# Ledger of designs, part 31: VH-VL binders against Putative bifunctional riboflavin kinase/FMN adenylyltransferase (ribF)

Target 1, 179 residues: Putative bifunctional riboflavin kinase/FMN adenylyltransferase (ribF), of Geobacillus thermodenitrificans (a4it50)
Amino acid sequence: MKVHEANQGLTLPGSVVAIGAFDGVHQGHQAVLRQAVERSRQLGVESVAYTIDPPPRCRFQGSRMLTTLQEKLDRFAVLGLNHAVVAHFDERYAARRVDAFIRELTALNPREVIVGQDFRFGRNREGDVALLRRHFPVRIVQTVCCADGQRISSTRIRELIERGEWEQSTVLLGWPLSS
Short names: E, the ipSAE of ESMFold2; O, the ipSAE of OpenDDE; V2, 0.75 times the mean of E and O plus 0.25 times the DockQ between their complexes.

## First folded at step 21 (VH-VL; framework fv_iratumumab)

Design d3 (from z3 with light chain L89M; at its last look DockQ between E and O 0.90; V2 from the best seeds 0.83)
Fold by OpenDDE, look of step 21:
Structure d3 (fold): chain C 179 residues (1-179), chain A 117 residues (1-117), chain B 107 residues (1-107)
Amino acid sequence: as target 1 above (179 residues)
Amino acid sequence: QVQLQQWGAGLLKPSETLSLTCAVYGGSISYYYWSWIRQPPGKGLEWIGYIWHSGTTDYNPSLKSRVTISVDTSKNQFSLKLNSVTAADTAVYYCARDWGLYAFDYWGQGSLVTVSS
Amino acid sequence: DIQMTQSPTSLSASVGDRVTITCRASQGIRSWLAWYQQKPEKAPKSLIYKASSLQSGVPSRFSGSGSGTDFTLTISSLQPEDFATYYCMQYDETPWTFGQGTRLEIK
């Protein structure tokens, strides 16, 4: 897998792009990423994982980071992604216009963009799936739930870890916790 | 196709407030940025600021303290206000659609604003 | 702010001539450069976006090239309607900034 920095000129003749913070690369994230890989193969294009590091809530809200960048990239590689684009999340990135993100994606010539249901982007989170669909074919991956019917989320995993629920958190992650 | 039409007062005295409006035809204001640009007579172009359809704005630091851009989605219009004008604000003012890939792809016809005592 | 410097400030040419206008940014702007044409008492018209992409309806005699800090607008064979003022504009980082313009006059 090739790793790229965001807005550094990566261009592709075609791609399937999965977008998200993917903190923890938990089972919900894996569903998105696996679908990107599968669709890219079906369409005969390369797959891209566009991710943000550190996660916004970790950077500005002090939340626990579930996965280091390297661990995240390693997991992407295991899942078969051809490219990872990493955006350094800081005040400058947070202030970026929504169309700047659209520009960046355009360079990847997405045949399909895959996101979660609540995906937002750009300054003040003003970009949404509706905006993306104005420019790209967008596929929304359905929420992945655990055995008890609850949504798998990074937030829930953080809470479990804070409570010392190591086994439960590992189950939701779908891979071992980093020490 | 998209067309921009603008209007407003063309003659002001120092300290007054410039007020211009731009109406969008042939398309919706929604999901675009909209900018104002000005050009003093015989000089180059200066970006003033932009507004997102929901109201988020950003202004040129050189004018930030005096500029207000607003949007009325119900009328498919956006407006420019520039306070405390001086002779230096004499210019043709343009509204434009502002989109990141294409930059300014559609322009209004321009409005000459002259500030004189 | 990013400063944009055009050269030359003015030039004279004849119909059929090849014309080249350059634009230099004070810092790297990748490919986020646009070129505009402006005729007297008219609004600017978009010619090129993303350094080298022709805007819809623009004749193929216009072309843009460059990346980073140095950019060029070329008119392969000047036509009578091409005499105007041309501006480059960076839209990589706010505030958007224009070059000072290049006035293309008939020789």
Scores: ipSAE 0.813, ipTM 0.916, lowest interface PAE 0.7, mean pLDDT 95
Fold by ESMFold2, look of step 21:
Parts: sequence; C-alpha cells; structure tokens
Structure d3 (fold): chain C 179 residues (1-179), chain A 117 residues (1-117), chain B 107 residues (1-107)
Amino acid sequence: as target 1 above (179 residues)
Amino acid sequence: QVQLQQWGAGLLKPSETLSLTCAVYGGSISYYYWSWIRQPPGKGLEWIGYIWHSGTTDYNPSLKSRVTISVDTSKNQFSLKLNSVTAADTAVYYCARDWGLYAFDYWGQGSLVTVSS
Amino acid sequence: DIQMTQSPTSLSASVGDRVTITCRASQGIRSWLAWYQQKPEKAPKSLIYKASSLQSGVPSRFSGSGSGTDFTLTISSLQPEDFATYYCMQYDETPWTFGQGTRLEIK
C-alpha cells in the first residue's frame, strides 16, 4: 500500500475512493473499505482510502483517537487498499473552499466515490454529497449494525472503553484495542 | 449557456457607497462561487472577493474593510457594496462565475463606475 | 499575496506567426493558472484553465503549458481576430491575482 499526503498530489488513471475519518477502522468502516477494494477489482482500477488525521471530532471536541495514524494505515493495508491519501486536519484545511477537495478527487479520476450519508467538507461544512454527485459517481454507504441491532460507531466504541466494557468494544471494533 | 447581467449606479461622489447587482440566467447560482473583479481604465484586473450560495465570503485584503458581497438565491442574484469610495475606485466592475476547476468561465458585461473628484 | 508577472508587456506580430506569452508566479501555484483574452471595451474571455486545458469553444491554435511558477500561452498561427490583451491569473490561493497584461498588436 502506498501512502500519500493530500497536498502532494497523487494522480491516478482511475480509482475507487472511500472517504472518511475511519477512526479505529471499526467493522462498519471495514465493510465500506472492503467494498472499495472489491469494486476497484471489478473496474480494473486502484482502491484509495482518503482519510483525515486527526479526525475532526478529536481536534474540535477533544475526543480520544481510537488509533494512531500509523495503526489506521496498517489496518487499511490489511484490508487490501492500494493507496491511502492522508489529509492533515488543521485550521487551514478546515477553511478551504469546497473546490479544493473537488480538485484533489478529480486528480484520482474516481470511477466511484464512497461516502457516508452525512458527509460534509470544506469551509463551514458547505460541501455535501449533492455537490460531489455533480462531479463524480457517488455511492452512499448504509448504516452497519452488529447482530444485536446497535449501530457501530467510533463514539459508541469510545463510550464502551470508558466504561470498561472491553468485550463489547472489541466486538464492534474488530481489532485489538490500542493503549 | 450561462449569462451574467449586471447593473447599478455608474456615477458616485467621494465617500458614497458603490452598489452593483449581478443576475444569473441559464443556470443556478447554487454550487458555484461568484466573484467581483474590477479594472481601472487602461489598467489591469483586480479580484475583489467571492461568495458561496450559503453567504460565506472571502475578500481581497486590500479592500476587505470596505467590501460586502451578498447573495439572494431566490432571485438568482449576487451583489457588491464598496463603502467610502474615492477616485481610486473608478473602474469597470465585472461579476463572474468562480470555480476551482475552470477559474472565471462566465463574465458579466461590465459596469463602469466613475467617482467624481 | 502571489504576484504574477507577464512578459512581454506588449508585442507586435504578423498574421501566421507563432506567438508566445509568458507568466511567472512569485511562488509555486501548481497548475492553477488561467489565461484570458480581452478586446477593447469587452469583458475578458476564458481561454485556458488549469494551465493547459482549452476552454470550450476556443480555437485549437491556442495552447497553454507550464507548472509551478512558469507558464506560457502559445498561439500557433496568429489570426487577425487575435488582436487583444492577454492576462494570466492564478487561482491556487486567495486573493486571486492577475498578471499585468500583454497587449498583442497585429502587424
């Protein structure tokens, strides 16, 4: 797997791009990332995880990261991603026009872009899925639940860890807990 | 396909407020940035600022203390106000569609604004 | 602010000539450079975006090249209707900035 900084300008002749913070690379994220890998093989292009570090929730709200960046990247590699594009999240990145992100995606020549329903980007969160669809084919990921009907989320996993509910947290995460 | 038409008062006295409006035809104002640019007679072009359809703006630092750009999505229009004008503000003012892939691909016809001495 | 310097400031050429206008940025702007043509008393017309991409409806005799700080606009065979002033503009970082212009006169 090749790792790139977003500002260094990866260019591909074609791709499938999954976008997200992917904090923890929990089982819900894994389902999305595996779809990207499978779809890229069907289309004969490379798979890309476009990810943000640190996650905006961790930067703005003080939430603890479930993984280090390197741990997240190692998990992407285990899942079979060809590339990871890492965007450093800071005040300058958060202030960018929405078309800065569109430029980065355009360089990847995506045959498909995979995002969550509430995906937002750019200054004042003004970029949305409708904007992405003006430029790229977009698949919206479905909510992934565990067998007991609970939604899998990084927030839920952090809550379980804080309460010491290790067994359930590792079930939702699908990886060993980090220190 | 897209056409921009602009209007506003063309003759001002020093200290007055410049006010121009740009209407967008043949396309929606949504999902693009919209810019104002000016050109003093016989001189080059200067970017003034842009607006997103949500109302978010950015302005040239040289003008930011005096400039307000606003948008009315229901009328498919955006506007420029420039406060406290002087003779140095005499220019042709243009509105333009602003997009990070295509730069300024559509321009208004231009409005000459003259500030008397 | 990124300064854009065009060269030459003015130029005379004959119909059929190959004409090259250059534009230099004071810092790297990657490929986020556009070229505009402006005729007297008219709004600028978009020619080239992203340094080398031809805008819709622009004749194929126009081409752009360059990246980083140094860019060129080329007219491969000058036509009488190409009499105009040409501007480059960077749109990598705000404020967007223009070159000072190149006035092209047909001999």
Scores: ipSAE 0.800, ipTM 0.901, lowest interface PAE 0.7, mean pLDDT 91
ESMFold2 (binder alone), look of step 21: mean pLDDT 94; pTM 0.951

Design d4 (from b6 with heavy chain Y50W; at its last look DockQ between E and O 0.94; V2 from the best seeds 0.00; counts 0 for: banned pattern WIW H50)
Fold by OpenDDE, look of step 21:
Structure d4 (fold): chain C 179 residues (1-179), chain A 117 residues (1-117), chain B 107 residues (1-107)
Amino acid sequence: as target 1 above (179 residues)
Amino acid sequence: QVQLQQWGAGLLKPSETLSLTCAVYGGSISYYYWSWIRQPPGKGLEWIGWIWHSGTTDYNPSLKSRVTISVDTSKNQFSLKLNSVTAADTAVYYCARDWGLYAFDYWGQGSLVTVSS
Amino acid sequence: DIQMTQSPTSLSASVGDRVTITCRASQGIHSWLAWYQQKPEKAPKSLIYKASSLQSGVPSRFSGSGSGTDFTLTISSLQPEDFATYYCLQYDETPWTFGQGTRLEIK
């Protein structure tokens, strides 16, 4: 897998792009990423994981980071992604216009963009799936739930870890728990 | 195709407030950024600021303290106000669509604003 | 702010000539550079976006090149309607900034 920095000129003739913070690369994230890989193969294009680091919640809210960047990238590679684009999440990135993100994606010539249901981007989270669909074919991956019917989320995993529930955390992550 | 038409007062005295409006035809204001640019007579172009259809704005630091850009989605219009004008604010003012790859791809016809005592 | 230095400030040329205008950014702007043509008492017209992409409806004699800090607009064979003022624009980082312009006059 090739790793790229955001807005550094990556251009592809075609791609399938999965977008998200993907903190922990838990089972919900894996569903998005695996679908990107599968669709890219079906369409004969390369797959891209566009991610941000650190996660916004960690950068500005002090939340526990579930995975290091390297761990995240390693897991992307295991899932078969051809490219990872990493955006450094700081005040400057957070203030970026929604069309800056759109034009960045345009350079990847997305045949399909894959996101979660509540995906937001750009300054003040003004960008949404509706905006993306104005420019790209967008596929929304359905929420992945655990056995008890609850949504798998990074937030829930953090809470489990804080409570010392290591086995449950590992199950939701779908990977060994990081130190 | 998209067309921009603008209007407003062209002659002001110092300390007055400049007010211009730009109407968008052939397309919706929604899901685009919209900018104001000005050009003093015989000089270059200066970006003033932009507005998102929700009302979010950003201004050139050189004018931030005096500039207000607003949008009326129901009228498909956006406006510029510049307070406390001086002779230095004499210019042709342009509205433009400001978007993504294309930067400023559609322009209004321009409005000459002259500030004189 | 990013400063855009455009050169030359003015030049004279004849119909059929090859014309080159350059624009230098004070810092790297990737490929977020646009070129505009402006005729007297008219709004600027978009020619090139993203450094080298030709805007719809613009003649193929216009071309843009460059990345990073140095950019060039080229008119391969000057036509009578091409005499105008040209501006570069960086739209990588706000505030958006223009070059000071190049006045292209008939020789």
Scores: ipSAE 0.764, ipTM 0.899, lowest interface PAE 0.7, mean pLDDT 94
Fold by ESMFold2, look of step 21:
Structure d4 (fold): chain C 179 residues (1-179), chain A 117 residues (1-117), chain B 107 residues (1-107)
Amino acid sequence: as target 1 above (179 residues)
Amino acid sequence: QVQLQQWGAGLLKPSETLSLTCAVYGGSISYYYWSWIRQPPGKGLEWIGWIWHSGTTDYNPSLKSRVTISVDTSKNQFSLKLNSVTAADTAVYYCARDWGLYAFDYWGQGSLVTVSS
Amino acid sequence: DIQMTQSPTSLSASVGDRVTITCRASQGIHSWLAWYQQKPEKAPKSLIYKASSLQSGVPSRFSGSGSGTDFTLTISSLQPEDFATYYCLQYDETPWTFGQGTRLEIK
């Protein structure tokens, strides 16, 4: 797997791009990332995970990360991604116009862009799926739920860890806990 | 193809407010940025600011305290106000479509605004 | 703010000449540079975007090159309609900034 910074100008002749913070690369994230790998093979192009580091919740809200960046990248590699594009999330990145993100994606020549529901990007969260669809084929993947119907999320996994619910947090995460 | 047509008062006295409107034809105002640019006679071009169809703006710091850009998506129009003008604000003012892939690819015809001394 | 410096400020050339105009950014702007042509009493016309991409309808005698801080506009065989003022624009980081212009005059 090759790792790139978003500002390095990676250009591909074609791709399938999955986008997200992917903190922890939990079972819900794995569903998105596996679809990117499977679709890229079907279409004869390379798979890309476009990810943000640190996650916006950690930067602006002080939430603890479930993984280091290197652990997240290692998990992408285990899942079979060809490339990871890492965007450094800071005040400058958060203030970007929506077309800054469109620029980066356009260079990857996506045959398909895969996002979770409620995906937003750019200044004031003004980028949405409708905007993406003006430029790229977009597929929305629903967040995976556990057997009891609860949504799998990094927030819920953090809460389980804080309560000492190690077994349940590991099940939702799909990896050994960090440390 | 997209066409921009602009209008507004061309002769002002000092301290008045400059007001220009730009109408977009052959395309929607939504999902692009829209900018105002000015050019003093015989001088170069200066970006004033952009607006997104949501109303979000960003302005050149040199003008930020005096400038307001507005959008009316139902009329497919956006506008410029520049308060407290002086002779230094005499320029041709342009509206333009603003997109991160193509820069300013469509321009209005220009409006000369003269501020008397 | 990113300052854009064009060279030369003006030049004279003959029909058929190869003309080169340069633009230097005060910091790296990757390839987010555009070139414009402006004739008297007219709005600027887009020629080149993203440093080297030719705008639709622009003659192939125009070309752009460069990345980072140094950029070039070339007209391979000057035509009578090419006598105008040329501006570069950086659109990497706000405020968007133009070069001061290059006036191309018939010799």
Scores: ipSAE 0.758, ipTM 0.875, lowest interface PAE 0.8, mean pLDDT 90
ESMFold2 (binder alone), look of step 21: mean pLDDT 93; pTM 0.949

Design d5 (from z3 with heavy chain A103S; at its last look DockQ between E and O 0.94; V2 from the best seeds 0.82)
Fold by OpenDDE, look of step 21:
Structure d5 (fold): chain C 179 residues (1-179), chain A 117 residues (1-117), chain B 107 residues (1-107)
Amino acid sequence: as target 1 above (179 residues)
Amino acid sequence: QVQLQQWGAGLLKPSETLSLTCAVYGGSISYYYWSWIRQPPGKGLEWIGYIWHSGTTDYNPSLKSRVTISVDTSKNQFSLKLNSVTAADTAVYYCARDWGLYSFDYWGQGSLVTVSS
Amino acid sequence: DIQMTQSPTSLSASVGDRVTITCRASQGIRSWLAWYQQKPEKAPKSLIYKASSLQSGVPSRFSGSGSGTDFTLTISSLQPEDFATYYCLQYDETPWTFGQGTRLEIK
């Protein structure tokens, strides 16, 4: 897998792009990423994981980071992604216009963009799936739930870790907890 | 196709407030940025600021303290206000659609604003 | 702010001539550079976006090239309707900034 910095000139003739913070790369994230890989193969294009680091909640809300950048990239590689685009999440990135993100994606010539159900982007989270669909074919991956019917989320995993429930955390992650 | 038409007062005295409006035809204001640009007579172009359809704005630091851009989605219009004008604010003012890939792809016809005592 | 230095400030040419206008950014702007044509008492018209992409309806004699800090607008064979003022614009980082313009006059 090739790793790229965001807005550094990556251009592809076609791609399938999965977008998200993917903190923890838990089972819900894996569903999105696996679908990107599968669709890219079906369409005969390369797959891209567009991610941000650190996660917004960690950068501005002090939340626990579930996965280091390297761990995240390693997991992407395991899942078969051809490219990872990493955006450094700081005040400048947070202030970026929604169309700047659209510009960036355009360079990847997405045949399909895959996101989670509640995906938002750009300054003040003003970008949504509806905006993306104005420019790209967008596929929304359905929420992945655990055995008890609850949604798998980074937030829930953080809570479990804080309570010392390591086994449950690992189950939701779908791979071993590093620390 | 998209067309922009603008209007407003063309003659002001120092310290007054410039007020211009731009109406969008042939398309919706929604999901675009909209900018104001000005050009003093015989000089180059200066970006003033932009507004997102929901109301989020950003302004040129050189004018930030005096500029207000607003949007009325119900009328498919956006407006510019510039306070405390001086002779230096004499210019043709343009409204434009501002979208990331294309930048300013559609322009209003321009409005000459002259500030004179 | 990013400063855009455009050259030349003015030039004279004849119909059929090849014309080149350059624009230099004070810092790297990747490919987020646009070119505009402006005729007297008219609004600017978009010619090129993303450094080298031709805007819809613009004649193929217009072309843009460059990346990073140095950019060029080329008119391969000047036509009578091409005499105007041309501006480059960086839209990589706010505030958006224009070059000072190039006035293209008939020789």
Scores: ipSAE 0.776, ipTM 0.907, lowest interface PAE 0.7, mean pLDDT 95
Fold by ESMFold2, look of step 21:
Structure d5 (fold): chain C 179 residues (1-179), chain A 117 residues (1-117), chain B 107 residues (1-107)
Amino acid sequence: as target 1 above (179 residues)
Amino acid sequence: QVQLQQWGAGLLKPSETLSLTCAVYGGSISYYYWSWIRQPPGKGLEWIGYIWHSGTTDYNPSLKSRVTISVDTSKNQFSLKLNSVTAADTAVYYCARDWGLYSFDYWGQGSLVTVSS
Amino acid sequence: DIQMTQSPTSLSASVGDRVTITCRASQGIRSWLAWYQQKPEKAPKSLIYKASSLQSGVPSRFSGSGSGTDFTLTISSLQPEDFATYYCLQYDETPWTFGQGTRLEIK
């Protein structure tokens, strides 16, 4: 797997791009990333995980990261991604116009962009799926729930870890706990 | 295809407020940025600011304290107000569609605004 | 602010000449550079976007090149309708900034 910085300007002849913070690469994230790999193989192009480091909740709201950046990238590689594009998340990145993100995606020549249901981007979260669909084919992956019907989220996993509920956190995460 | 038509007052006295409106035809105002640019007579071009169709703005720091850009999506229009004008604000003012790949691909016809001395 | 320095400020040329106008940015702007043509009493017209992409309907004698800080607009064989003022624009980082212009006039 090759790792790139977002401002580096990676260009591909075609791709399938999955986008997200992917903190922890939990089972909900894995659904998105596996679909990117599967679609890329069906279409004969390379798969890309476009990710943000640190996750916005960790940067702005003090939430603890579930993984280091390197752990996240290693998990992408295990899932079979060809490329990871890493955007450094800071005040400047959060204030960008929506078309800065569109520029970066356009260089990847996406045959398909795969996002979660409520994906937003750009300053004031003004970019949405409708905007993406004006420029790219977009596939939405449904929210993944655990057996009791609750949504799998990084927040819930952090709470379980903080309470010492290691078995349940491992089930939702889908990976061994980081030591 | 897309066409921008602009209008507003052309002659102002010092301290008055410049007010211009730009209407978009042949396309939607939604999902683009919309900019105002000005050009003093015989001089170059200066970007004033932009607005996103939801109302979010950004302004050139040189004018930020005096400028307001607004949008009315129901009329497919956006507007410029520049407070407390002086002779230095005499210019042709243009509206333009603003998109990060193409820059300014559609321009209004221009409005000459003259501020008396 | 990113300063855009255009050269030359003024240029005299004959029909059929090859002309070159340059634009230098005070910092890297990648390829987010556009070129505009403006005739008297008219709005600027887009010629080139993203440094080298030709706008629809623009004659192929116009071309753009460059990346980073140094950019060039070329007119391969000057036509009578090409006498105008030309501007570059950086649109990598706000505030968007124009070069000061190049007047291309008949020799």
Scores: ipSAE 0.771, ipTM 0.885, lowest interface PAE 0.9, mean pLDDT 90
ESMFold2 (binder alone), look of step 21: mean pLDDT 94; pTM 0.948

Design d6 (from z3 with heavy chain L101F; at its last fold request DockQ between E and O 0.90; V2 from the best seeds 0.86)
Fold by ESMFold2, fold request of step 23:
Structure d6 (fold): chain C 179 residues (1-179), chain A 117 residues (1-117), chain B 107 residues (1-107)
Amino acid sequence: as target 1 above (179 residues)
Amino acid sequence: QVQLQQWGAGLLKPSETLSLTCAVYGGSISYYYWSWIRQPPGKGLEWIGYIWHSGTTDYNPSLKSRVTISVDTSKNQFSLKLNSVTAADTAVYYCARDWGFYAFDYWGQGSLVTVSS
Amino acid sequence: DIQMTQSPTSLSASVGDRVTITCRASQGIRSWLAWYQQKPEKAPKSLIYKASSLQSGVPSRFSGSGSGTDFTLTISSLQPEDFATYYCLQYDETPWTFGQGTRLEIK
């Protein structure tokens, strides 16, 4: 797997791009990323995970990261991604116009962009899925739940870890808690 | 084909407020930035500011304290106000569509605003 | 703010000449540079975006090149309708800034 900084201007002749913070690469994230890998193979193009480090909730809301950046990248590699594009999240990045992000994605020539239904980007969260669809084919991935119907999220996993609920947090995460 | 039509102030006295409106035809105002640019007679071009269809703005620091750009998506229009004008604000004012690939690809016809002395 | 400096400020040429106009940015702007043509009492017309891409309907005698800080607009064989003022624009970082312009006149 090749790792790129977002500001380096990676260009591809075609891709399937999954976008997200992917903190922890929990089972919900894994469903998205595996779909990106499978779609890329079907279309004969490369798969890309576009990710943000640190996750916005961790930077602005004080939430602890479930993984280091390197742990997250290692998990992407296990899942079979061809590329990871890492954007450094800071106040400058958060203040960018929506077309700055679209410029980066356009260079990857995405045949398909895979996001969650509440995905936002750009200054004041002005970029949305409707905007992405004006420029790219977009697939929205629905919320993934565990067998008992609980929603899988990084926030839920952090809460379980804080309470010492190690077995349940490992089930939702799909990876060992200590690595 | 997108077309921009602008109207508003022509002759102003010092201290008045410049007000211009730009209407967008042949396309939606949504999902683009919209800019105002001015050009003093015989001089170059100066970007004034832009607005996103949600209302978020960014202004040239040289004018920021006096400028307001507004958008009305239901009318497919956006507007410029420039407070406390002086003779230095005499210029042709243009509205333009603003996008990170094509830059300013569609322009209004221009409005000459003259501020008397 | 990123300063854009065009050279030359003015230029005289004959129909059929090859003409080049340069634009230099005070810092790197990657390829986010556009070129505009403006005739008297008219709005600027888009010629080139992203340093080298021709705008729709622009004749192939116009071309753009460069990246980083140094950019060139070339007219390979000047036509009578090309006598105008030309501006570069950087659109990498706000405030968006134009060069001071280059007047292209009949020799």
Scores: ipSAE 0.789, ipTM 0.896, lowest interface PAE 0.8, mean pLDDT 91
Fold by OpenDDE, fold request of step 23:
Structure d6 (fold): chain C 179 residues (1-179), chain A 117 residues (1-117), chain B 107 residues (1-107)
Amino acid sequence: as target 1 above (179 residues)
Amino acid sequence: QVQLQQWGAGLLKPSETLSLTCAVYGGSISYYYWSWIRQPPGKGLEWIGYIWHSGTTDYNPSLKSRVTISVDTSKNQFSLKLNSVTAADTAVYYCARDWGFYAFDYWGQGSLVTVSS
Amino acid sequence: DIQMTQSPTSLSASVGDRVTITCRASQGIRSWLAWYQQKPEKAPKSLIYKASSLQSGVPSRFSGSGSGTDFTLTISSLQPEDFATYYCLQYDETPWTFGQGTRLEIK
């Protein structure tokens, strides 16, 4: 897998782009990423994982970061992504207009964009899937739930870890966490 | 086709507040940014600021302290207020649709605002 | 702020002439440059967006080129209706900034 910084010149003739913070790369994230890989193969294009670092909750809320950038990238590679685009998440990035993000994606020539159900982007999370669909074909991946029917989320995993419930957190992650 | 129509007071005294409104026809104000631009007589163009349909704004630092842009999605309109005007604020003011790919692709007809004592 | 330097400030040309106007940005703006035409007492009209994309309804004699910091607007064969003032605009980074304009008048 090739790793790129956001807006550093990556251009593709076509791609399938999975977008998300992907903190923890948990089972829900994996579903999004796996579908991107699958669709890219079906369409004969390369797959891209567009992600941000650090995660927003870590940057602005002081939340525990579940996955280091390197761990995240390693997991992307394992899942078969051809490219990872990493955007540095700070106040400037958070303040970006929604159309700035859409402009950025155009360089990747997305044949399809893969996102989670609650995907938002841009300043104040003002961008939604409806907006994204005005510019790209968008596929929303079904939310992944654990055995008890609850949604798998980074927030829940953080809570489990903070409570010392390592086994449960690992189950939700779907892979062994080093920290 | 999208059309923008402007209205507002054209003659002001110093220290008064400029107030202009722009109405969007032929399309929704939603999912776009909307900007105000001004042009002093015989001079170039200056971007004032923009608003997202939900109300998020950014302003030109040169005017930030005096500018307020607002939006009324129910009326499909957005407005400009500029406080404490001086002669330097005399200009034709334009509203425009603002989008990252196209920049300003649709413009209002312009509103001349003259500040005179 | 990004400064846009437009050249020339004014020029005279005849119908049928090839006309070029340049715009330089104080920093790289990639391809986020637009060109506008403005006639007296009228709002600016969009000609080119994203440095080289022709706006819908604009005659093909208008073209834009460039990337990074240097950009050019070209009118391949000047028509009578093309005499106007032209502006470049960077919309890569706020605040959006215009060039000072180029007044194109009839010789």
Scores: ipSAE 0.908, ipTM 0.947, lowest interface PAE 0.5, mean pLDDT 96
ESMFold2, look of step 21: ipSAE 0.759; ipTM 0.875
ESMFold2 (binder alone), look of step 21: mean pLDDT 93; pTM 0.949
OpenDDE, look of step 21: ipSAE 0.891; ipTM 0.942
ESMFold2, look of step 22: ipSAE 0.765; ipTM 0.882
ESMFold2 (binder alone), look of step 22: mean pLDDT 93; pTM 0.948
OpenDDE, look of step 22: ipSAE 0.894; ipTM 0.944
ESMFold2, fold request of step 23: ipSAE 0.787, 0.785; ipTM 0.899, 0.894
ESMFold2 (binder alone), fold request of step 23: mean pLDDT 93, 93, 93; pTM 0.945, 0.947, 0.946
OpenDDE, fold request of step 23: ipSAE 0.907, 0.907; ipTM 0.946, 0.947

